# VHH binders against Galectin-4 (LGALS4), part 4

Target 1, 332 residues: Galectin-4 (LGALS4), of Bos taurus (Bovine) (q3t0d6)
Amino acid sequence: MAFVPAPGYQPTYNPTLPYHNPIPGGLRVGMSVYIQGVASEHMKRFFVNFEVGQGQGADVAFHFNPRFDGWDKVVLNSKQNGSWGQEERKMSMPFRKGAAFELVFMVMTEHFKVVVNGTPFHEFKHRIPLQMVTHLHVDGDLMLQSINFIGGQPPSNQMPMPAQAYPMPMSAQAYPSPGQYYQQQSRLPTMEGPPAFNPPVPFNGRLQGGLIVRRTIIIKGYIPPTAKSFVINFKVGSSGDVALHINPRMTEGAVVRNSFLNGSWGSEERKVSYNPFGPGQFFDLSVRCGADRFKVYANGKHLFDFSHRLSAFQRVDLVEIHGDVTLSYVQI
Key: E = the ipSAE of ESMFold2; O = the ipSAE of OpenDDE; V2 = 0.75 times the mean of E and O plus 0.25 times the DockQ between their complexes.

## First folded at step 1 (VHH)

Design a31 (framework vhh_6fv0_2)
Fold by ESMFold2-Fast, scan of step 1:
Structure a31 (fold): chain B 332 residues (1-332), chain A 124 residues (1-124)
Amino acid sequence: as target 1 above (332 residues)
Amino acid sequence: QVQLQESGGGLVQPGGSLRLSCAASGFTFSSYAMYWVRQAPEKGLEWVSTISYSGSDTYYKDSVKGRFTVSRDNAKNTLYLQMNSLKPEDAAQYYCAKEPYDYVWGSYDTFDYRGQGTQVTVSS
């Protein structure tokens, strides 16, 4: 798999600028738009627009515009009937020229929540009904690594919405409640569980129903500049067996894969044509369970396959992530 | 649209060799992993080999390891399978396949193979 072909996960890798395309299924509360890219070394400005329709005169529900041409600032605004509204400004700059970034727009009921490099940045109150937004437009002095549309609630008229069990913490450091673990236990073999947004490391996620053929785990993260290594384990909780151990090592420039079965490490596999885990880089990792192997893709490109060494791989019921990595999104 | 065209099959005696080719068009060939799969008369569709988008990583079904070699030429948009020491059990229709990322299914057991395939027969 290059990526998971599912309604709630719609990645585009290495798009050219300008990017101007429909938002799959339109904009919905609970949807997140993940943009990974690199700010140009000579960046003056770039923008991300949530637009009403496709034309050049389209209304803009939300315009997000970081600028280095003048005082460093991020300008936020809307455009209706050809006229810009009241400008909001942040005089803090979360982007750095020449540096990779991850920019996330979370669609909340009252506002767009903007998160940059894992840190909450701004809340932009809706000025245009979100259901009128149809297109995402990105242009300016950056290079896009990926744009991904994740999540989204079904319309309330299609099925009853459960009552909100708990409020979201203001710090945006929300941790899973005990109830979220029970939700994971209800997953069907071909369904994805609830996503974890900016989960802490070490991360431990339960694969309810176990590792089934076609199940795909998605991990979005960042390698700090001082990082030495991190680990992703596909584990059998009851025995401690690790069916697949992925260990990026930044100092060696290696992506080590192995298994830990019946108390013994197997033979290391290291061969890759490229390494997506560089210091200061964001990554998008997809791990898909096949009948004879794991298929692993990074940033839209095949990275490696790993033949099953645990014959009863369906027993894998735990995904562990630990070490020198920060996580923005995990879907298991 | 994605188009895949296999060639190079034929009749060979046990222990013989064949080289299969797959011409690809309609997508950025150098950006996708490619697969060889086969359909034997009494078996189901089975995976044979995988090659990474760059060609640096290759993987094989246990029963063909050491006998088959997959390779690719990204400049020519062509995938190859060199088959040595052929056994009667290798007789099948061989298909090349692209990662089926644009389908909801897209499982290991379902491949985007749009070619007619190429028949490999191993005689006594």
Scores: ipSAE 0.000, ipTM 0.095, lowest interface PAE 24.9, mean pLDDT 80

Design a32 (framework vhh_5c3l_4)
Fold by ESMFold2-Fast, scan of step 1:
Structure a32 (fold): chain B 332 residues (1-332), chain A 124 residues (1-124)
Amino acid sequence: as target 1 above (332 residues)
Amino acid sequence: QVQLQESGGGLVQPGGSLRLSCAASGFTFSSYAMSWVRQAPGKGLEVVSDISGSGGSTTYADSVKGRFTISRDNAKNTLYLQMNSLKPEDTAVYYCAREGYYDSSGYWDEFDYRGPGTQVTVSS
């Protein structure tokens, strides 16, 4: 079964270069664009463009361009009516040739905030109105692991009426009827809590209302090069019972799953067709509660299922993350 | 490492002449196209002239054609701008700049590096 994105979480995994696609719903204040990739070992340049339309010669609201040719630097600029604007430069390089990275663009009221590997890097003041930006364009000397558009999602009962007021290249006004739109929305995984950005480890997040069928927990993180193991627990806070324990062990190359119920560990499950948790790697983990089992996806690919061992799984009201991991985003 | 240093600016009367120089170091000078760029008070940057790495091709902004001449001495790592028939409108800080290149986005970083600039004032 294919991965179904939760509202406000719109990933594309392992896209080919050049990546040149619409931004779902366009740019909105409060939205973040997460890019995970690997800089080529022989990288000269790559770029990320926020573009007005998809045509050749489209205006570029924000051009982000790290360079290893000449002096190491990051060039930032915009293009309006065929002309590049006043260049901004950072003579510091947050990327390393051959290394995995996470690059985040946070859409703020006055600027794009750029965060690289969890560290704030630059603020680029808006030069073009955000509502004009429709496309993301990525190309150059990198490999893309994922691109994810997070936040800025209308509530599930919100009608898309405001979007009809904007001039658009496509006849996007052909929306499903309100009843059909609500039915479509009700089929998607649910995300109920507020997101946590770069939360500290250990992390303890409350699941308001507990686990329900279709609730999806998203964890984006990084495994330090020296990491040995880390833990994700789906826990009943009042009893200490753990319905699902996920324990990546980097030294063993294993992804251990188990439960801790009534004071006892159950039988370990270890089988996976691939291991997404390597030292120096970023990961994107999705844990969805099903009626009979948890469904777990890593980097857009099914990783494992875990049949419910706690029949009253709605009692799970805590997500705990600890150990040798850095977190960039958690949504519960 | 890359260093660009302008000299030769100053105060000159309308109709006068001035010769700017740019000393370049830290890169293979003959491998890069070079430009002179100016910024008048309260205005944006204007590229006034550029020259290919070999010196075989030059361009000029319409505002300076026939009055300014760009040249280079690759043996001395030096770029020049000969300015004749100066006008008050030529008053600006003049920058020596090394040209960048196009990437796959169609972006041309006009200048990889520029010098600190030299002031040219044309006034009676």
Scores: ipSAE 0.000, ipTM 0.266, lowest interface PAE 11.8, mean pLDDT 82

Design a33 (framework vhh_5c3l_4)
Fold by ESMFold2-Fast, scan of step 1:
Structure a33 (fold): chain B 332 residues (1-332), chain A 125 residues (1-125)
Amino acid sequence: as target 1 above (332 residues)
Amino acid sequence: QVQLQESGGGLVQPGGSLRLSCAASGFTFSDYYMSWVRQAPGKGLEVVSDISSSGSYTTYADSVKGRFTISRDNAKNTLYLQMNSLKPEDTAVYYCAKDWTEYSSSWYDEYFDYRGPGTQVTVSS
């Protein structure tokens, strides 16, 4: 697993099509399903289904189906006992052939709220009780970058780890037990406070209690095609000191890291094995605070570590994001 | 393979002290966070304290703050828990646990959690 799951945060990166898998813990009010992908340049259609079970004849609580074959439209419907219901149609098309997108389904009490590229698109009233929905099914003319189930799950209701997720399954000296699995859940990265959905830039988020070891900041965003650079600062509000400055520079193709302490910039760090920040691309960034370093992942892959230069890193109480970026989700 | 062996438990009077030790082998001890976890009769696991790979950072459960001190000796691959002002509520089996590492390039590798067979601590008069 490229990312350690936390209760209420369940990512899968680069899934193959067709995607047809259980929704962790089932659907709950307050849950959001984030789908990042690229519409095929020759796209005719794709679909996203919320299904009752995994069988071929499964009822479909919500069918979301953008189509370029014919008049551009998005078809929305349900399927019960093998029969499609009353079709809802939107004649506006939020997707572009060949373009990256972010598609979000928010589970509300009365409806699914659909958001595309940060813009509200449609509300689909529940036709089947949401507790009957068990699976997400995605297929068609797209490439999936990620699917993430966020929110709606209490911490104690985390999905158990699959057998292949054991660190050393063949170890006779390992002590796996229900109690040890519970301990693993309690040792996961902390997921603080409520998330910010589509926050404006500049973003300024307060870290209540400051940085603590294991605190994980998640940033989902988009780099506009004309973007030159943007900045993420982990800052001490009272002094203006910046413990970690992350500065992706599109023109230079660089990911610059530095600190600003006692009125002076330190030495730049630039080395990465790959650059996840390209114009026209969506990203999923995780910044985890360790005891001796920040540990940073992009799109489920390790990007860099940054050794603490501010020894009292617990004093960091602000996360600032500014520059040429749009944000879809921030959790601090 | 990972091996963790706790020692130092026993029977003690309320207000007394005990020092637990955990001998670790089968992994690079100095690269991993380590934890003390306990299980009281009829209750679930409680994380009591953890310590970073270098020992520079420690945390404690609210129930033990000010009374317990976690420490480690990386040269000896040994984890310690000094327990002072013990209460009947501290009665439990205490487990040494291997936790995450900041040296892995995989989030999955940070989810590693092994525990030893435990040592019994009983606080009673």
Scores: ipSAE 0.026, ipTM 0.550, lowest interface PAE 6.3, mean pLDDT 83

Design a34 (framework vhh_5c3l_4; at its last look DockQ between E and O 0.01; V2 from the best seeds 0.00; counts 0 for: pae E 20.1 > 2, placed apart)
Fold by ESMFold2-Fast, scan of step 1:
Structure a34 (fold): chain B 332 residues (1-332), chain A 126 residues (1-126)
Amino acid sequence: as target 1 above (332 residues)
Amino acid sequence: QVQLQESGGGLVQPGGSLRLSCAASGFTFSSYWMSWVRQAPGKGLEVVSDINSGGSSTTYADSVKGRFTISRDNAKNTLYLQMNSLKPEDTAVYYCARDLEYYDFWSGSEDAFDYRGPGTQVTVSS
């Protein structure tokens, strides 16, 4: 079963190295690039490059290069017209050989902000205009679990926007604009509010507009090595009813699903062909509301379906996450 | 012949200060990043600080940040480490090192440094 991306969430799972592909729509302020992977047990180096074009000898707007070959350091630099610029260095090493990591590049107005495993690491001032950056290039001694381009794009619509569309203030008042007539429609009808970055646990997020067919909730997280279990509830705040309870249990190797309706737990569902929730691992979870069921994907692969037990599932207005989990990104 | 020679080590009480110097010869000092590296008794090597060729960019290990200052005088081919608010855990042999720079990510090396001095002992004890 294929994973269907939400707008502004464009993952690629298990890409091969070298990864050298276009950045969808180019770099934009407010965009984040999430890289989940595992540093090789015998890692010497890896790099992440933001490049001007795909060809050999391309200019590199930002080169991020952790090194274990010698004394641990992270090298940061740019390359223009075949020449490396002034090298920046960090002596702190946020990566561990053999360990899973999450590396996030946030595109800010003045800097790339680098966050590793939820902790801010470095700010690299722009040396090349962002609009010239077209490609992401990743290679070296790592295994990629996912690369995801999140946010920073203007809302997409089905009508092609021609280049050369200029606003005319007086004409806009006289003639309806697409925004005026299409503001209430989207590919996901009730996607509201900003995503939560590195929210604390327990997490309580409001589903503004409630749970609607095609609404997709995205949860990126990390399971600490000592974690026993955690919980995700799709809840009706006014009654306390839980339409879908997801309870990964690391010690049992189980992914338990159930409902809590009218004061009673229902029958547990546990069958999965694989378990994505291992100690020391990062995960991507997508929960999509279908007409007859929830469709749940983990790390791009179908995990389970859960038939609706709450007939009025549109009453679900809360997502709760608690227990032994660290969250890097939640989109509801 | 590349040579690096440290000086300025010694015995100091906690909270005290020392200034280390490294005299460099046999290469174009002003073209290389330089580093201070230390080895505490019974421990591995730790990179303490480095400085770029022109002296405009410096980096520090978290253990010494705010207490140590690296600097260089390219006219004198000399590297310095000013150590303030010294702690017992700063006790180590301190080495001056010429950094090995490879911008080609495929060009790995076993060492971050291609030359280092014989070291100077710093002992912080009451």
Scores: ipSAE 0.253, ipTM 0.650, lowest interface PAE 4.1, mean pLDDT 83
Fold by OpenDDE, look of step 2:
Structure a34 (fold): chain B 332 residues (1-332), chain A 126 residues (1-126)
Amino acid sequence: as target 1 above (332 residues)
Amino acid sequence: QVQLQESGGGLVQPGGSLRLSCAASGFTFSSYWMSWVRQAPGKGLEVVSDINSGGSSTTYADSVKGRFTISRDNAKNTLYLQMNSLKPEDTAVYYCARDLEYYDFWSGSEDAFDYRGPGTQVTVSS
């Protein structure tokens, strides 16, 4: 089954370089751009540009540029009317050659907040109105695992503030009108809860409204190299019943699924076609509640189904995450 | 001393092809992004194409996309530009340029290169 992202969660998996694509819906305050990748073993530099339009002559609202081709540094800048602005430099390199990384750009009111591997790295003040930014450009000595735009769409219940029609140049291919996207929303998975950024582990999140059909839970995280195991539980708080227990075990190379109902564990399910939970890896997990089963996807690929063993799965009101995992993003 | 030397330019008919080469010396070639830039008569410098240090990533001006191909041989310290389907508007002096290690914030140009060759003339004319 093809992975269908929930509204407001727009991942592209394994994009090729150069990546130069429109930002869905444009940049907005509250949006986060997640870039997961691997720095090349012989990495000298790569860049992430938030650009105004397309082309080499496009203004660059934010240029993020790690460099190993001299002294290790990250260069941050903007380009307007063909001229680079004042360069900001970080004389620290949060990227390692050959290592996986997660780079997050959080769009704040006054600045871009840059987070690398869960650690705040830099704040870059807006030099160009963020509303003018239309494209993300990534290129250089890296491999991309995923690019994910989060929070770009107003929650379904908030009336679209009239996008002040900045005259987008005519050639912007008509993104389907927000209205057509909303009508299709009724069939799409829903994310009901607020996002949590870099939540500590153990994580205990309440599912407001309970687990309903088509509800999707997103969990992004990192498996430490020394990790042994971690757990994700979909739990009924009042009874302690676990409708779905997910237990990646790095020592066994297993992804164990089970239930804990009425004080007893059920039968373990272990069969998977692949294991996305390797040490030193980042993962993007989507758990969707179906009518008769959970559907779980990792990194955009189907991982497993888990038939409902708790018939009243709507009673599930807690998501627990504990063990050897670092969380970068959770939305329940 | 950093040196860049372009070659391969010449006169060609519209629709023709040329291959430019740039010999680099005096620096660790494999550590730098390299670019081809051009200057047409009466116009400013235009970045045509660039390539990352390892050659795994390339970019092109919209005007040359699909027609030009940048490549490099780090073992030979050489940068290449294959130009196909040449047009009269491609007429320019073409320069091999080394990208700056850092951006000079006082530079008023996106064409921020610390070194470039003397250039090679490319003329596309019937």
Scores: ipSAE 0.000, ipTM 0.239, lowest interface PAE 14.5, mean pLDDT 87
Fold by ESMFold2, look of step 2:
Structure a34 (fold): chain B 332 residues (1-332), chain A 126 residues (1-126)
Amino acid sequence: as target 1 above (332 residues)
Amino acid sequence: QVQLQESGGGLVQPGGSLRLSCAASGFTFSSYWMSWVRQAPGKGLEVVSDINSGGSSTTYADSVKGRFTISRDNAKNTLYLQMNSLKPEDTAVYYCARDLEYYDFWSGSEDAFDYRGPGTQVTVSS
């Protein structure tokens, strides 16, 4: 079964280096770029560039360059017309050789905000208009686990599409035929609420409109090395019923699922083909509501299904997360 | 258990019409996209038409556009295919199918449909 992400959540899993690709829809305020990876055991350097175009000698709006081949530091700069600008340096090194990391670039009106492993690291003021940035380029002494663009919605109806599927507008009323456009949009997974960045644990998020078919909840987080367990609950807030209880237990190496309906726990479900919740690891969890079951993917790979035990699952209106977990992103 | 049962097939002359029906039970029919698929002799499965859960959006294979009309009646848990201007090339077993809950069919899914009925034979010949 292939994984299809919801619109506005643009993951690439296990990309190879060099990664050099367009930023979906171009760079814009409110967009975040999540990079999960592992610094090499013998890391010297890697970089992340926000580039103007892909051509030879493209300007670099923001060059982010951790270095271990000298004094440990992070070098930050821009390049315009072949010339590097004034270098900014951070002598605090947030990366550890051989360790997993999460690197986040949040695009703000006046600067990039850089967050490493959930901790704010640096703000780099824009030197080149951010609207000029078109490509992300990552290379160096790392292994990439994922690159994810969040907040950049692909403008599929604002971009040229096959003429036979989407008539070209000659007036303001030329748009795709209802059947073709509606079919693709109606069948796509959905994400309804605003994103929460680095929300605290315990987390409580409202599902506006309740849990509906094809609604997708995205949870990105980190398992502390000493973690014992944590819980994700999909609840009916008014009754306290739990339609889906997900309980990764790091001490047991298990991912326990259950329900709590009418004051009683149901039967536990424990079978998984792999366990993505390792100590010291980052995870990317997608929980999609189907008509007959929840479908759950971790790091782009199917983890488990959980058949609905609450028939009125549309009454689920609360996502609760607590326990030994740090959250970097939640989208409900 | 999910059940889909097709009916309305038969022998028809070229240029004729048939209306296929599919009775659905064992699931919330109105929550699912539904499809008609067909298998001509010696061929693989071909998606003929899709319809979204509410019935407001439909898609057709190029080979049947303008001749076939998919519809659904969510009150009766029934999917329909009106087949007009039938050609010998439309000879196939036609299956009613429940589509996957998310849109992975065209991205290389190994199984685009999680349930289908036993099918109904449509034969178009003189």
Scores: ipSAE 0.000, ipTM 0.150, lowest interface PAE 20.1, mean pLDDT 81
ESMFold2 (binder alone), look of step 2: mean pLDDT 81; pTM 0.813

Design a35 (framework vhh_5c3l_4)
Fold by ESMFold2-Fast, scan of step 1:
Structure a35 (fold): chain B 332 residues (1-332), chain A 123 residues (1-123)
Amino acid sequence: as target 1 above (332 residues)
Amino acid sequence: QVQLQESGGGLVQPGGSLRLSCAASGFTFDDYGMSWVRQAPGKGLEVVSDISWSGSSTTYADSVKGRFTISRDNAKNTLYLQMNSLKPEDTAVYYCAKGSDYGDYEWSAFDYRGPGTQVTVSS
């Protein structure tokens, strides 16, 4: 079973090339576009275009184009009324032929901020108003593993009413009218933290309000080629109890799960139908708290379930990530 | 403003040779693949040859392979087509075309053409 999309988090896994699809809800400041892929071993070039409308003659608000045919470089430009604008160039090449990569476009007020493999690469000043951009177009010498629009919201509820401005009573009808409800977390008290971009390891994130049914933790990361193991703990900070311990072990090719409760480790669970944690690979991990179990998905595919061993799982108030892993995005 | 200007066309006898040139301006020439495209009287457009931005990769239509050679001089912003062993069926208007930059396997795609130069192969 594929991962069920969460509001504001709708990945597409293993899309075919050319990828040429609408951007859900259009571009907005604070939105990020995450692209995970593998550069072809014989790569000459690929591109990522943010386009105005669709069709062969569409204006291109931002053209991102790494090239290996000749001198290694990345070309950045725009296209308006059939004409390319002033070219920007980077002679620094952040991609490697045959290697997996993560390419992130952060939509900022004045520019697109481009981050490659966790390292800031370029800032491309907006030349076309963001609201005119409707499509993402990707093609060339790569394989796409995923495209994810983070912070994007579906149409028909694009201007939700803030909960603080017009709070709905508990006795209100079952479902609100489109645009009536605030889609972001309450600020007081905070139920979920803001996303962390490229956080350092070890990572320690607080779960304000603790684990609640339907809370989903998203972890995007990279397994270095020399990595041996890393750990994700769902922990009760006050006692040191670990409700769920996830320990990918690259040498063994294993994904170990366990709990540490009342000073003792429980029984290990190891069985998976596939292992998403290979050396040199990027992963997308989703951990959802269910009423009776954790449901864990990797790269859009169900990986395992883990029955609650801590009955008061709402006491879990800390997510720890440590070991041989690099993090690109954590949403708790 | 993108500008492409072809030259070197004319009348030539079967078995003869011509060299076409295309002067490019208004864009960074060495960042784009370039193509030669032709249109015979009453026919559609045919992509004759294309060349990568660096000149390291070239392709040719089966109809001209072994007879035509595409080349470029990036220092002079100029594209060339050397045409040898010309045949009456090579009679056409030849257009210089700027690649659309949609990836190497779409080298037949282009977003701008020059006004063309007439090549006539006849006795």
Scores: ipSAE 0.000, ipTM 0.138, lowest interface PAE 16.6, mean pLDDT 81

